# Designs tried in a protein design chat: miniprotein binders against q9bqp7. Part 227

Target 1, 240 residues: q9bqp7
Amino acid sequence: VPQNWFPIFNPERSDKPNASDPSVPLKIPLQRNVIPSVTRVLQQTMTKQQVFLLERWKQRMILELGEDGFKEYTSNVFLQGKRFHEALESILSPQETLKERDENLLKSGYIESVQHILKDVSGVRALESAVQHETLNYIGLLDCVAEYQGKLCVIDWKTSEKPKPFIQSTFDNPLQVVAYMGAMNHDTNYSFQVQCGLIVVAYKDGSPAHPHFMDAELCSQYWTKWLLRLEEYTEKKKNQ
Key: E = the ipSAE of ESMFold2; O = the ipSAE of OpenDDE; V2 = 0.75 times the mean of E and O plus 0.25 times the DockQ between their complexes.

## First folded at step 17 (miniprotein)

Design wi13 (at its last look DockQ between E and O 0.78; V2 from the best seeds 0.68)
Fold by ESMFold2, look of step 17:
Structure wi13 (fold): chain B 240 residues (1-240), chain A 103 residues (1-103)
Amino acid sequence: as target 1 above (240 residues)
Amino acid sequence: SERIKRLEELAKEILRLVEELRKITDDPYVLKLLDMAELLAEFALDAAKRGDLEEAEQLLKWAIEYLEFAVEEVKKLGVSPEEIERLERELEEAKRKLEELRK
């Protein structure tokens, strides 16, 4: 139970995008500042138990790959995720044309994995766009705002390697989505709001991605959990 | 008490090194590694304050490992080589201090 509750949706803002919205998706620049990002809040509020489990998994991986092998594996997983996000921005952006070599960026099992999802995505409103919640004092960089099967969603793309887990062992993905949603809905750079979320888990081998749709009710439930994590972060940093 | 104080001082030294590296780069992967080192060092500080000395030592060892990884990644970026060499030496000294405490 958060001490200071704040609504995820903005009653002064339309649920539907303006029909005269430009065809070019919004891309608000992310600027570094002292207020925390969503990912930092979530990472810094991991429980000790989660950290110990992660370290146990890390030691098992080091036994299998060696220390240098683990470092290379971890760096490569991060790079693959970065390239996946860049590829999706390119695919979904109408301005991706001159001098970019999309062919190599598009050669990925992850991109193959999401093809069936992309067929259901339309009306892209924002790509790799910064959000800020001035009242709650956090920032983020959302991946995509678009319609999925007719519902306007904050969409978050995730990679997963089969058959091995990634170094992240937390199930914070829904919290990340609702944190972006709440920030966007109260950010003056955006003229509309979003009530639904989508988490898309893509697979390295090209297997069909798994979509996790979040309706407004589910988003509200996760929003409460996000507020608790943000409150925990704030209290932790006050004592330092 | 003396061992607790030395572990607390070492945890704070690691946190300082994290902040120094944050000033050198905004590379997202390096920042991710630094965030983990920070969390582990903070857990280690809390463990030392509780008198959980073996736990504090282990957490500091893990924090140093993430910090070493971060330094290696920053070296690949090619920025501020003199500052990075200084931070490497300070990190190796912190590592030596931890090994002395574990005896």
Scores: ipSAE 0.717, ipTM 0.883, lowest interface PAE 1.1, mean pLDDT 85
Fold by OpenDDE base, look of step 17:
Structure wi13 (fold): chain B 240 residues (1-240), chain A 103 residues (1-103)
Amino acid sequence: as target 1 above (240 residues)
Amino acid sequence: SERIKRLEELAKEILRLVEELRKITDDPYVLKLLDMAELLAEFALDAAKRGDLEEAEQLLKWAIEYLEFAVEEVKKLGVSPEEIERLERELEEAKRKLEELRK
């Protein structure tokens, strides 16, 4: 049980979209500060087992591709992910921003992969927007807040070369999503709250993406795990 | 033992290098690499304190590899050649120290 319990949901915020839903999605810039990011917290609290698995994978890839080849591969994967997010931001942004769409960004297998998911996405409220949890002292940059199949979600877009049909196969991604939810729900820059999460795993080959929907109950379960990771991080940094 | 102390010192040196690199870049990809290097160095430090010298050495090796990768990526981002050269020298020294400890 977390020592410093904090709720994921804010009882002071209504779940009902205020009728004044801004026609334009929020895009709050991430401020550089001493506050750890969600991604940093998760990365720094990986288990030894997780680290060893990653290193074994890395060593295998280096053996196959060479050191330079592996560097190129990893850089390319990162770049592809970045471009995918940029493309999604462009797609989900209001039409006025569409004139600057790089058509080349839209021509990807990942974009093809998520088309069926995008059909169910509406009511975009935030894109690439910073969240801060002032009490728990962490920050993050969320990909998207929108309605998925009529439910307001924090949506996290992921790229994968391998099928991830189960939410369990997304590793710490559920923790990331709920961390963003909890931060947003308590960030004064947002007037609304989210109760659901969505992880979308897009595939390079254009095969249909896997949506992993997280209801309020599942979000609450992962929130507890997130709090434990945050406490672990905090304790680790105090002892340094 | 002297070997434990040297491994701990090397781990701390790697952690210092991570912090130096964090000061010169905010690139998310580089920061990810630095986070891995930091994590591995911290694990190495803990292993050394426990007297698991083989584990500490392996973890330090991996940490250095991530730092090398980070430096190469930072180099692509247009950081000053002088700063890169300094970091490369420090990394080479860290590698040398590690190899000496493996004997």
Scores: ipSAE 0.566, ipTM 0.820, lowest interface PAE 1.0, mean pLDDT 90
ESMFold2 (binder alone), look of step 17: mean pLDDT 86; pTM 0.871

Design wi14 (at its last look DockQ between E and O 0.75; V2 from the best seeds 0.74)
Fold by OpenDDE base, look of step 17:
Structure wi14 (fold): chain B 240 residues (1-240), chain A 103 residues (1-103)
Amino acid sequence: as target 1 above (240 residues)
Amino acid sequence: SERIKRLEELAKEILRLVEELRKITDDPYVLKLLDMAELLAEFALDAAKRGDLEEAEQLLKWAIEYLEYAVEEVKKLGVSPEEIERLERELEEAKRKLEELRK
């Protein structure tokens, strides 16, 4: 049990979307702070076993691609992910705010992959927006807050070259989503709360993306795990 | 042992380099690389303290590799050539120290 328990949901916020769907999604900029990001917390609290698995994978890739080839590969993967998020932001943004859609950004297998998910996405409330949990002292940049199949979700978009049909195969992504949910639900910049999460795994080849829906119960379970990771991080940094 | 002490010192040096790199960039990809280097160096430090010298050495090697990746990416971001050269020299010295400890 976490020593510093904090609820994921804010009882003071109504679950009912205030009828004023903001016509424009929120985009709060991430400020440079000494406050750790969700991604930093998760990365710094990886287990030794996880690190060794990643390193074994890296070493295999280096053997296959060479050192320079691996560097290029990883850089390219990151760039592709970035472009994918930019494309999604463009797609999900209101047409009036659409800068000239770089048509080239829309021509990707990843965009093709998520088309069937996008059909079920509506009521976009936030895009690439910063969240801060003041009490638990962490920050993050969430991809999207929108309705998926009529349920308001924090949506996290992921790119993969390999199928991830199960939520368990998404590693710490569920923790990231609930961390963003918990922060948003207690961030004063947001007037609403979310009770659901959605991880969408997009594929480079354009094959249908896998949606991993997280209901309130599953979110609560992962929230406990997130709190433990945050405590581990905090303790680790106190001892340094 | 003297070897343990040197491994611990090298781990601390890598951690210092990570912090220096964090001061010069906020690039999310670089920060990800730096976080890995930091984590590996911390694990190496713990391994050294436990007397797991082989594990410490391996972890330090991996940490250095991530620093190399980070420096290369920072170089692409237009950081001053002088600062890059300094970091590259310090990194090469760290690599040299590690190789000396493996003997």
Scores: ipSAE 0.759, ipTM 0.898, lowest interface PAE 0.6, mean pLDDT 91
Fold by ESMFold2, look of step 17:
Structure wi14 (fold): chain B 240 residues (1-240), chain A 103 residues (1-103)
Amino acid sequence: as target 1 above (240 residues)
Amino acid sequence: SERIKRLEELAKEILRLVEELRKITDDPYVLKLLDMAELLAEFALDAAKRGDLEEAEQLLKWAIEYLEYAVEEVKKLGVSPEEIERLERELEEAKRKLEELRK
């Protein structure tokens, strides 16, 4: 149980028009500051057991690929994830906000994998946009805020290569989503509240992506776990 | 206890190197490698304080490996080459200190 519980929603929100062009999704720039990001909090609160499992996987991969092969593989996995997010931002943006479209950016199994999900996505409100929780003092860069099958969601896009584990990927995806939701709901740059989350796991081979919808109750359960991780991070940095 | 103090000092030196590399670039892949090096060095510092010397040494070895990966990536970016060369020399010295402590 977190020692300092805080609500995920902000019922005091006033409905304010967005100052930016209403025809384009919101994209608040991420600014460098002292407060921690969601992904840093989650990474820095990995258990020692999780770290040892990751190192065991790393050693196995080095045996198979060699050290140079492992470094190339790991760098390429990160790049593929980055390009996937860039492609989705391009696909979901109005054409007038996109100076040019890179065909190589759109050619991937991951993009094929999510096509059936994108048909259910509408009303895009934010893309690759910074969020900040003023009270709890953390920041993040959310992937997308849009309606999924009529429900306004914070949507997080994840890549997966079957059947491989991911290097440096040992945190809970639902915690990331609810942390972004809480931050957005308490960020004055956003004129609306979000009550739902969606995690979309895309596959390199183009197999249909798996959507994982999170209703308000499930979000509340994960929010409590996020607060524990944030508390753990804060205590850890206090002792350094 | 002298060996414990040397391991603690080495862990703190590695953490300093992580922070210096963060000042050189904002490249997200480099930062991800540095976050891992930081976590491993912090675990090593805690293990040294408990007197778990073999665990501390292993964790420091892994932290140094992530720092080496980060240095290689920064060299590919071509930013601050003289400063990255200095940091590379300091990293090699940290690696030598760890090997001496393992004996």
Scores: ipSAE 0.729, ipTM 0.884, lowest interface PAE 1.0, mean pLDDT 84
ESMFold2 (binder alone), look of step 17: mean pLDDT 86; pTM 0.874

Design wi15 (at its last look DockQ between E and O 0.78; V2 from the best seeds 0.75)
Fold by OpenDDE base, look of step 17:
Structure wi15 (fold): chain B 240 residues (1-240), chain A 103 residues (1-103)
Amino acid sequence: as target 1 above (240 residues)
Amino acid sequence: SERIKRLEELAKEILRLVEELRKITDDPLVLKLLDMAELLAEFALDAAKRGDLEEAEQLLKWAIEYLEWAVEEVKKLGVSPEEIERLERELEEAKRKLEELRK
């Protein structure tokens, strides 16, 4: 049980997005501060065993690709991810911003992969927007807040070269999503609340993306795990 | 032991270098590399405190490799060339210290 329990949902906020304002999606910039990001917390709380597994994988990849090849591979993975997010932001942004769409960004297997998911996405409330949890002292940059199949979700877009048909295969992504949810639900810059999460795993070959929907119950379960990771991080940094 | 102390000091030096690099970039790849370096250096520090010297050395080696990679990426971004040169010198010194501890 977390020592510093905090609710994921804010009882003071209504679950009903005020449907009426087709307002421009929020894009709050991430501020550089001493507050840890969600990604930092998750990365810094990896177990020693996980780190050794990653290093073994890295060493194997270096044997296969060479050192420079591995660096290039890594850079390419990051670049592909970045371009994918940029493309999605462009797609999900209001039409007035469409004139600057780099058509080249839209010509990707990843974008093809998510087309069937995008059909079910509407009511975009935020894109690439910063969230801060003031009480728990963490920040994050969420990809998207929108309705998926009529349910308001924090949506996290992921790229993968390997199929991830199960949410368990998405590693710490569920923790990331709920961390963003919890922060947003308590961030004063947001007037609404989210109760659901969605992880979308897009594939390079254009095969249909896997949506991993997280209902309020599942979000609550992962929220507890997130709190434990955050506590671990906090304790670690107090001892440094 | 003197060796333990030196390993701990080296781990702390690596952690310092990580923090300095964090101040000069927001590049997600670099930050990921720095996070790995930090984590490895922290594990090395813990290993040294436990007297697991071989593990500490290995972890420090990996931490330095990530720092080298991070510096290389920051250079490509054209960020603070003078500061990077300083950090490169400090990193080379850290590598030297590690090599001396392995002998």
Scores: ipSAE 0.780, ipTM 0.903, lowest interface PAE 0.6, mean pLDDT 91
Fold by ESMFold2, look of step 17:
Structure wi15 (fold): chain B 240 residues (1-240), chain A 103 residues (1-103)
Amino acid sequence: as target 1 above (240 residues)
Amino acid sequence: SERIKRLEELAKEILRLVEELRKITDDPLVLKLLDMAELLAEFALDAAKRGDLEEAEQLLKWAIEYLEWAVEEVKKLGVSPEEIERLERELEEAKRKLEELRK
């Protein structure tokens, strides 16, 4: 049990907004500040064993690709992730006709991989939107808030390439979702809350993506684990 | 204890360089490289305090490598070139100090 427990849900907020059909998704800009991001907290609380495993993997990749080749590989992984998220934002945004769509952005195995998931997504409420938890002092940039099969979810889109540079265990994916959820539910920029999560793992070859739905009970269980990681981070930085 | 103190000061110097580079850009790859350098330098501090000197030296070597990579990426962005040249010089001095300690 965390020493500084805080609830993930806000009873003063509705699970669904008063209007069920908003015209434009929220996109709260991420402001530069001194509080840590969700992904920084998760990375900075990696164990030494996890770091040594990543370094061993890095050295094997360098042996195969050369140092410059590995740096190019790493840059490409970041580019693919960026293009994937940009494509999804474009697909899910009602303002597609106001912006020129990049043909190559929409042509990828990752986008093919998620097509069956997108058929079940509706009521998009937020895209690439900042969240901040002022009480617990962390910030994030969530991918999407939308209904999935009738349930309003924080949706996190993942590319399937593993291992990735600087990416922690896949066990952190649920922690990232609930951290965003908790921040949104207590962020004054949002008038509603979300009690469910969805992690979508997409594949470069276009194979059907795997959806991992998280109901409110499961989210509460992972929220406790997130709070422990946040406490570890905070304690570490106070001792620095 | 003398070698321990030098390794601790080098780790703290690396942490300072990380913080200065964070002020230059919000580039996602650069920030991840800096986060790795920070984590490795913090592990190196702990190793030095325990007297695990070879572990501390290896961790600092990796931290410096991540910082060198971060500098390369910032140079590709073209932001603050005069400041990045200063930080690159300071990083080379930190690298020289580590090689001196390994002798």
Scores: ipSAE 0.709, ipTM 0.875, lowest interface PAE 1.0, mean pLDDT 85
ESMFold2 (binder alone), look of step 17: mean pLDDT 86; pTM 0.873

Design wi16 (at its last look DockQ between E and O 0.73; V2 from the best seeds 0.75)
Fold by ESMFold2, look of step 17:
Structure wi16 (fold): chain B 240 residues (1-240), chain A 103 residues (1-103)
Amino acid sequence: as target 1 above (240 residues)
Amino acid sequence: SERIKRLEELAKEILRFVEELRKITDDPYVLKLLDMAELLAEFALEAAKRGDLEEAEQMLKWAIEYLEWAVEEVKKLGVSPEEIERLERELEEAKRKLEELRK
C-alpha cells in the first residue's frame, strides 16, 4: 500500500511517563519550517470533488448572507475555535489560575459542552505542543496529550455549529490525530509515547460533547491512510 | 496553444503571489486562505495541461478570490500601507489578466 511505510509506534519507548518529568505540561514551540504540517498535507490533498462541494456551499451561504456576511461568519467561526482552544489550554494548565479568571474566555457553550469529558481527563503531559517526524518529514501542533479514562491519548478538540470551509471533514479528523501520534512517538523532544487517540466534538449550544476514542488497532488502520495522503502530497509537490 | 500558455503563466503568477504573502504574515487564518489559492492554482495548471480550458479559468477565478480575501485579512493585521498598496496592485493585475483570458 504505502511505498514508504513506517511504524506508528516506537518499540524503543515506554507508554509510562517518567516519574521525574516536570510538573508543567510540555509546550514545544512551533518554528517556521519548509517541511509540511499535517493540516497542510490534508488540505493540499483535497480532491477536486471536495473543492467543488466546498465552493457550492460557499455560494449558497453568500446568497443567504451576502459576501461580506459570509466572510464575517467564517472569521467568527475561526475565532470561536481559537478561543475554545485557548480556554482549554488555560483550564488544563495546573498553574495558570490568572488566565482562568478571564470571564469571556470561559463563558461559552463549547466549554459547557466538554465539562463531562474534562472530568475524565487527567495527567496532562502536553498542551499546544509541536511535534515533528524527522524521517517522514512533517510537523504538527497537537492540542493535548493526557489520560482519558486512564488511557494516555493524543486529544483533538473540535467545535461544531455548521459546515465550515476551513475545517477538515469528519473523515480526516482521525488522520490528523494519528499523524500527530506518529510524529510524537518518534520526536526526540518527547521521552514517552502514546497508543490511543481521542476526538472530542463540542457544541455551541452546550449540548454534551461527543467523544470518539481510538484504540491502538484503530490508530494503526488510520496511520496507513495518513501515510497514503502524505505520499500523495509528496508526489504532487515534486512536480512543482 | 497561446491560450494554454497564458493560463499557465497566470497560475504561476498566483503561486508566486501566495509565496510573497507567506513572507509577510504567519497569521493562521490568512495562511489557510493562501493554501486554498495554491491548491486551486495547481488544479488550474493540471486542467490547462489536459486542455480543459474552461475548468482552468474557473479554478483561476476561485484562486484569485481567495487571494483577494487574504489581502483583505492582511489589512487587519497592521501591515505597512506601502506593502498593502503593492499587494492590491498585484491583485488587480491578476484580475485584469484573467478577464483578458475570458474574452
Scores: ipSAE 0.784, ipTM 0.909, lowest interface PAE 0.7, mean pLDDT 86
Fold by OpenDDE base, look of step 17:
Structure wi16 (fold): chain B 240 residues (1-240), chain A 103 residues (1-103)
Amino acid sequence: as target 1 above (240 residues)
Amino acid sequence: SERIKRLEELAKEILRFVEELRKITDDPYVLKLLDMAELLAEFALEAAKRGDLEEAEQMLKWAIEYLEWAVEEVKKLGVSPEEIERLERELEEAKRKLEELRK
């Protein structure tokens, strides 16, 4: 049990989304702060075993691609992910705020992959928006808050070259999602509450993306795991 | 042992180097590389304290590789040539120290 237990859901916020769909999604900028990001917390609390596995994978890739080839590969993966998020932001943004749609951004296998999921996405409330949990002292940048199949979700978009049909195959992504949920639910910049999460794994070849829906119960389970990771991080940094 | 002390010192130097780089960039890709370098240096420091010298050396090697990568990426972000030169000198010194520890 976490020593510093805090609820994922805010009892002071009504579960009913205020009926006024904001005409424009929220986009709160991430501020430079000494406060750790969700991604930093998760990265810094990786186990030694996880690190060894990653480094072994890296070594194998370097053997196959060379050092420069591996760097290029990694950079390209990162860039593809970035472009995918930019394209999604453009798609999910209101038409009036659509800067000149770089048509080239929309011509990707990843965008094709998520088309069937986008049909079920509506009521976009936030895009690329910062969240802060003041009590637990962490920040994050969430991809999207929207309704998926009529349920308000924090949506996290991921790119993969390999199938990830199970939520367990998404590693720490469920922790990231619930961390964003918990922060948003207690961030004063947001007037609504989220009870569900959604991880969408998009594929480069355009094959149908895998949606991993997280109900309130599953979110609560991962929230406990997140709190433990956060405590581990906090303790680690106190001892430095 | 003197070797343990040197490994610990190098790990601490790498951690300082990471902190210096964090001050000059907010690039998410660079920050990811720095997080790995930091984590590896911390594991190296713990390994050294336990007397696991081989593990410590391996972790430091990997940490330095991530720092090299981070510096290369920072070069693309418009950092001053003078600052880049400083970072490269510090990086080369870290590499040299690691090589000396492996003999």
Scores: ipSAE 0.733, ipTM 0.887, lowest interface PAE 0.7, mean pLDDT 91
ESMFold2 (binder alone), look of step 17: mean pLDDT 86; pTM 0.870

Design wi17 (at its last look DockQ between E and O 0.87; V2 from the best seeds 0.70)
Fold by ESMFold2, look of step 17:
Order: C-alpha cells, then sequence, then structure tokens
Structure wi17 (fold): chain B 240 residues (1-240), chain A 103 residues (1-103)
C-alpha cells in the first residue's frame, strides 16, 4: 500500500471527447528536467534478480554472436523500435509528410503487424506528447491518445520478435500506461482526461499484433502498483 | 575496512562518470546504458556497505562494461571530444582500480 496515494482520475475534468477539441493532435514538447521519467523509474526499480537474469541472457548472446555481434544485434533492435514509433506518428498525423521520411520507415513487419489495429483507431488527440505529474513529480512521453473501438485510450506501442498473447507477460507495460494516464489527467497542458489504456504488441514478421485493453478498473489496479514503484524510486534517491 | 572503503569510493566514482556522460548525450540508446550502469553501481555501493565484497566487485565490473559501451557509442557521434577523452581516461583508471581489488 503506497504511503502517498493520489487518484489516477481528475474529478475536475470531463472524461468524454469534445467535438470542439482541436483537429490536430497535441504534441507537447518533452523538456529535460530534474524529475524522473516513467521509464527511468521502472528501470531504476528493477530487482537484483531481474538484473542477474538479464546479465545471464547477455552472456549467452555474446557466446553465440561474439561481443561485436551482440552489440550490433541490440543496436538494430533499438533502431527498429525507434523507427516503428516514428512511422506510427507519421501514419497517425493528419499531415501527409511521408515523402519527408525514408520509404524504409513505413516498410517493416511491425507496421504490417498493426494494420488491423489501426483500422479501429480514430479521434487521435495526442501523439508523442509529454506529460508531467506536478504533484507526484514525474514526467513521461506518451505514444498516442486516441479512440480504440470507440473508447478513448492512452495507447502504448511495443515491438516484439515473438508473440505475447496475454497481458501478464508485459507486467511493466501496464504500469507505464497508467503512469502516463495519471500524469496526463493532472497536467495543465491537457483539458481532457482518459480512463482506458491499450497496449499493442507488434511483431517483426508481420503477424497480427495483439491488443491488450485496460478498462478504468484495471487501470486503477495498476495505478496502485505504479505508485509503489515511484515510492521505491524516491526512497532510493533520497539516500544518495 | 580499507577494502570496503575502496569499493565504496570506486562505486561513487562510477556514479559521477555516469552523470558527467549523461550531460553530453541525449541519445536514448546511450541513456539506457547509463541507467543500467547507475543501477549496478548503486547495487555495488550497497553491497560494499554490507560487506558483500565479492558481489560489489561483480556489480562494478558490469557497471564499467555498460559505461565502456556508452563511451563507444558517444564517440561515434563526434560531439564533445575533449570531455569524452577525459571521461575515457577516468573510466580506464576505474577499471584498473577494480582489477587490482579483485586480485
Amino acid sequence: as target 1 above (240 residues)
Amino acid sequence: SERIKRLEELAKEILRLVEELRKITDDPYVLKMLDMAELLAEFALDAAKRGDLEEAEQLLKWAIEYLEWAVEEVKKEGDSPEEIERLERELEEAKRKLEELRK
């Protein structure tokens, strides 16, 4: 149970789309600051066991690929994820700027993988947009806020080289989504709020992506877990 | 007691190098390496304070490896060559200190 409980939803805000809202998605710039990001909080609160497992995996990969081969592999995985997010922002933007981006950006298995999901996405409100929770003192960069099958969601896009058909295998991903949601709902740069989340896992081979929907009740459950991770982070950094 | 002090000092030195390198890069790939080096060095500092010297040495070895990787990536960008050279020298010295402590 967190010591500093704070609600994920803002009672002073509407949770419904407004027809008078801007037709251009919000893109609040991310500013470098001293408060931690969502992803940094989650990474810095990894357990020793998780770190040990990661290092064991790394050693196996180095044995198979060599050190330079491993570094090339990890660099390529990171680059593919970056290009995937760039492509999605371009696709979901109302501007046709595709010729200003590399043709290769839009031709990937990951983009093919999400096509059936994108058909159900509409009403884009925000893309690659910064959020800040002033009270809890954290910041993030959310991927997308849009309607999915008629429900306004914070949407997080993930890449995977193999299928993840259930949400339990993506434990920290729900924390990331609700952390963005809570920050957005209390950020003065936003005039609306969101009560649902969506995690979309896309596959390198183009196989149909798996959506993992989170209703308001599930988001509230993960919000409590996020608050615990944020408390852990804050306590660790006070002792340094 | 002296060995604990040397391991604590080395962990704190690595943490300083992480922060200095973080100031000269915005590359998310490099920042992930730096975040990992930071976590490992913090685990190592805690282990040294508990007297878990073998664990502290292992964690520092891993932290230095992530820092070396981060330096390699930042050098490819070509920014801040004077600062990078200084950091690289300090990192190599930290690596040498750890190797002497492990013997």
Scores: ipSAE 0.748, ipTM 0.888, lowest interface PAE 0.8, mean pLDDT 86
Fold by OpenDDE base, look of step 17:
Structure wi17 (fold): chain B 240 residues (1-240), chain A 103 residues (1-103)
Amino acid sequence: as target 1 above (240 residues)
Amino acid sequence: SERIKRLEELAKEILRLVEELRKITDDPYVLKMLDMAELLAEFALDAAKRGDLEEAEQLLKWAIEYLEWAVEEVKKEGDSPEEIERLERELEEAKRKLEELRK
């Protein structure tokens, strides 16, 4: 049990989306500060075993691709992910705020992959927006807050070259999602609350993306795990 | 005991280098590399304290590799060339220290 328990949901916020569909999604900039990001917390609390597995994988890839080849591979993976997020932001943004859609960004297997998910996405409230949990002292940049199949979700878009049909295969992504949810639910910049999460795994080959829906109960379960990771991080940093 | 101390010092030096690099870049890709270097250096420090010198050395090697990669990427950004050059020199010194400890 976390020593510093904090609720994921804010009882002071109504679950009812205020009927004013904000005509424009929120985009709060991430500020540079000494506050750790969700991604930093998760990365810094990886187990030694996980790190060794990653390093072994890296070494194998270097043997296969060479050092430069591996760097290029990693850079390309990162770039593809970035472009995918940019494309999604463009797609989900209101038409009036659409800068000239780089048509080239839309021509990706990843975008093709998520088309069936996008059909069920509506009521976009935030895109690439910073969240801060003031009490728990962490920050994050969430991809999207929107309705998925009529339920308001924090949506996290992921790219993968391998099928991830199960939420368990998404590693720490569920923790990331709930961390964003908890932060948003207690961030004064947001007037609404989210109770659900959605991880969408997009595939490079355009095969149908896998949606991993997280209901309030599952979110609560992962929230407990997130709190434990945050405590571990906090303790680690106090001892340094 | 001296070898342990030197490994601990090297781990702390790597951690310092990570923090210095974090001040000069906001690139999420670089920050990921720095986080890995930090994590590895922290594990190395713990390993050294436990007297697992081989593990500490291996972890420091990996940490340095991530730092080298991070420095290379930051260098491409073209900002703070003098500071980057300093960090490159310090990193090379750290590499030399590690090699000396492996002997």
Scores: ipSAE 0.549, ipTM 0.814, lowest interface PAE 1.0, mean pLDDT 90
ESMFold2 (binder alone), look of step 17: mean pLDDT 86; pTM 0.869

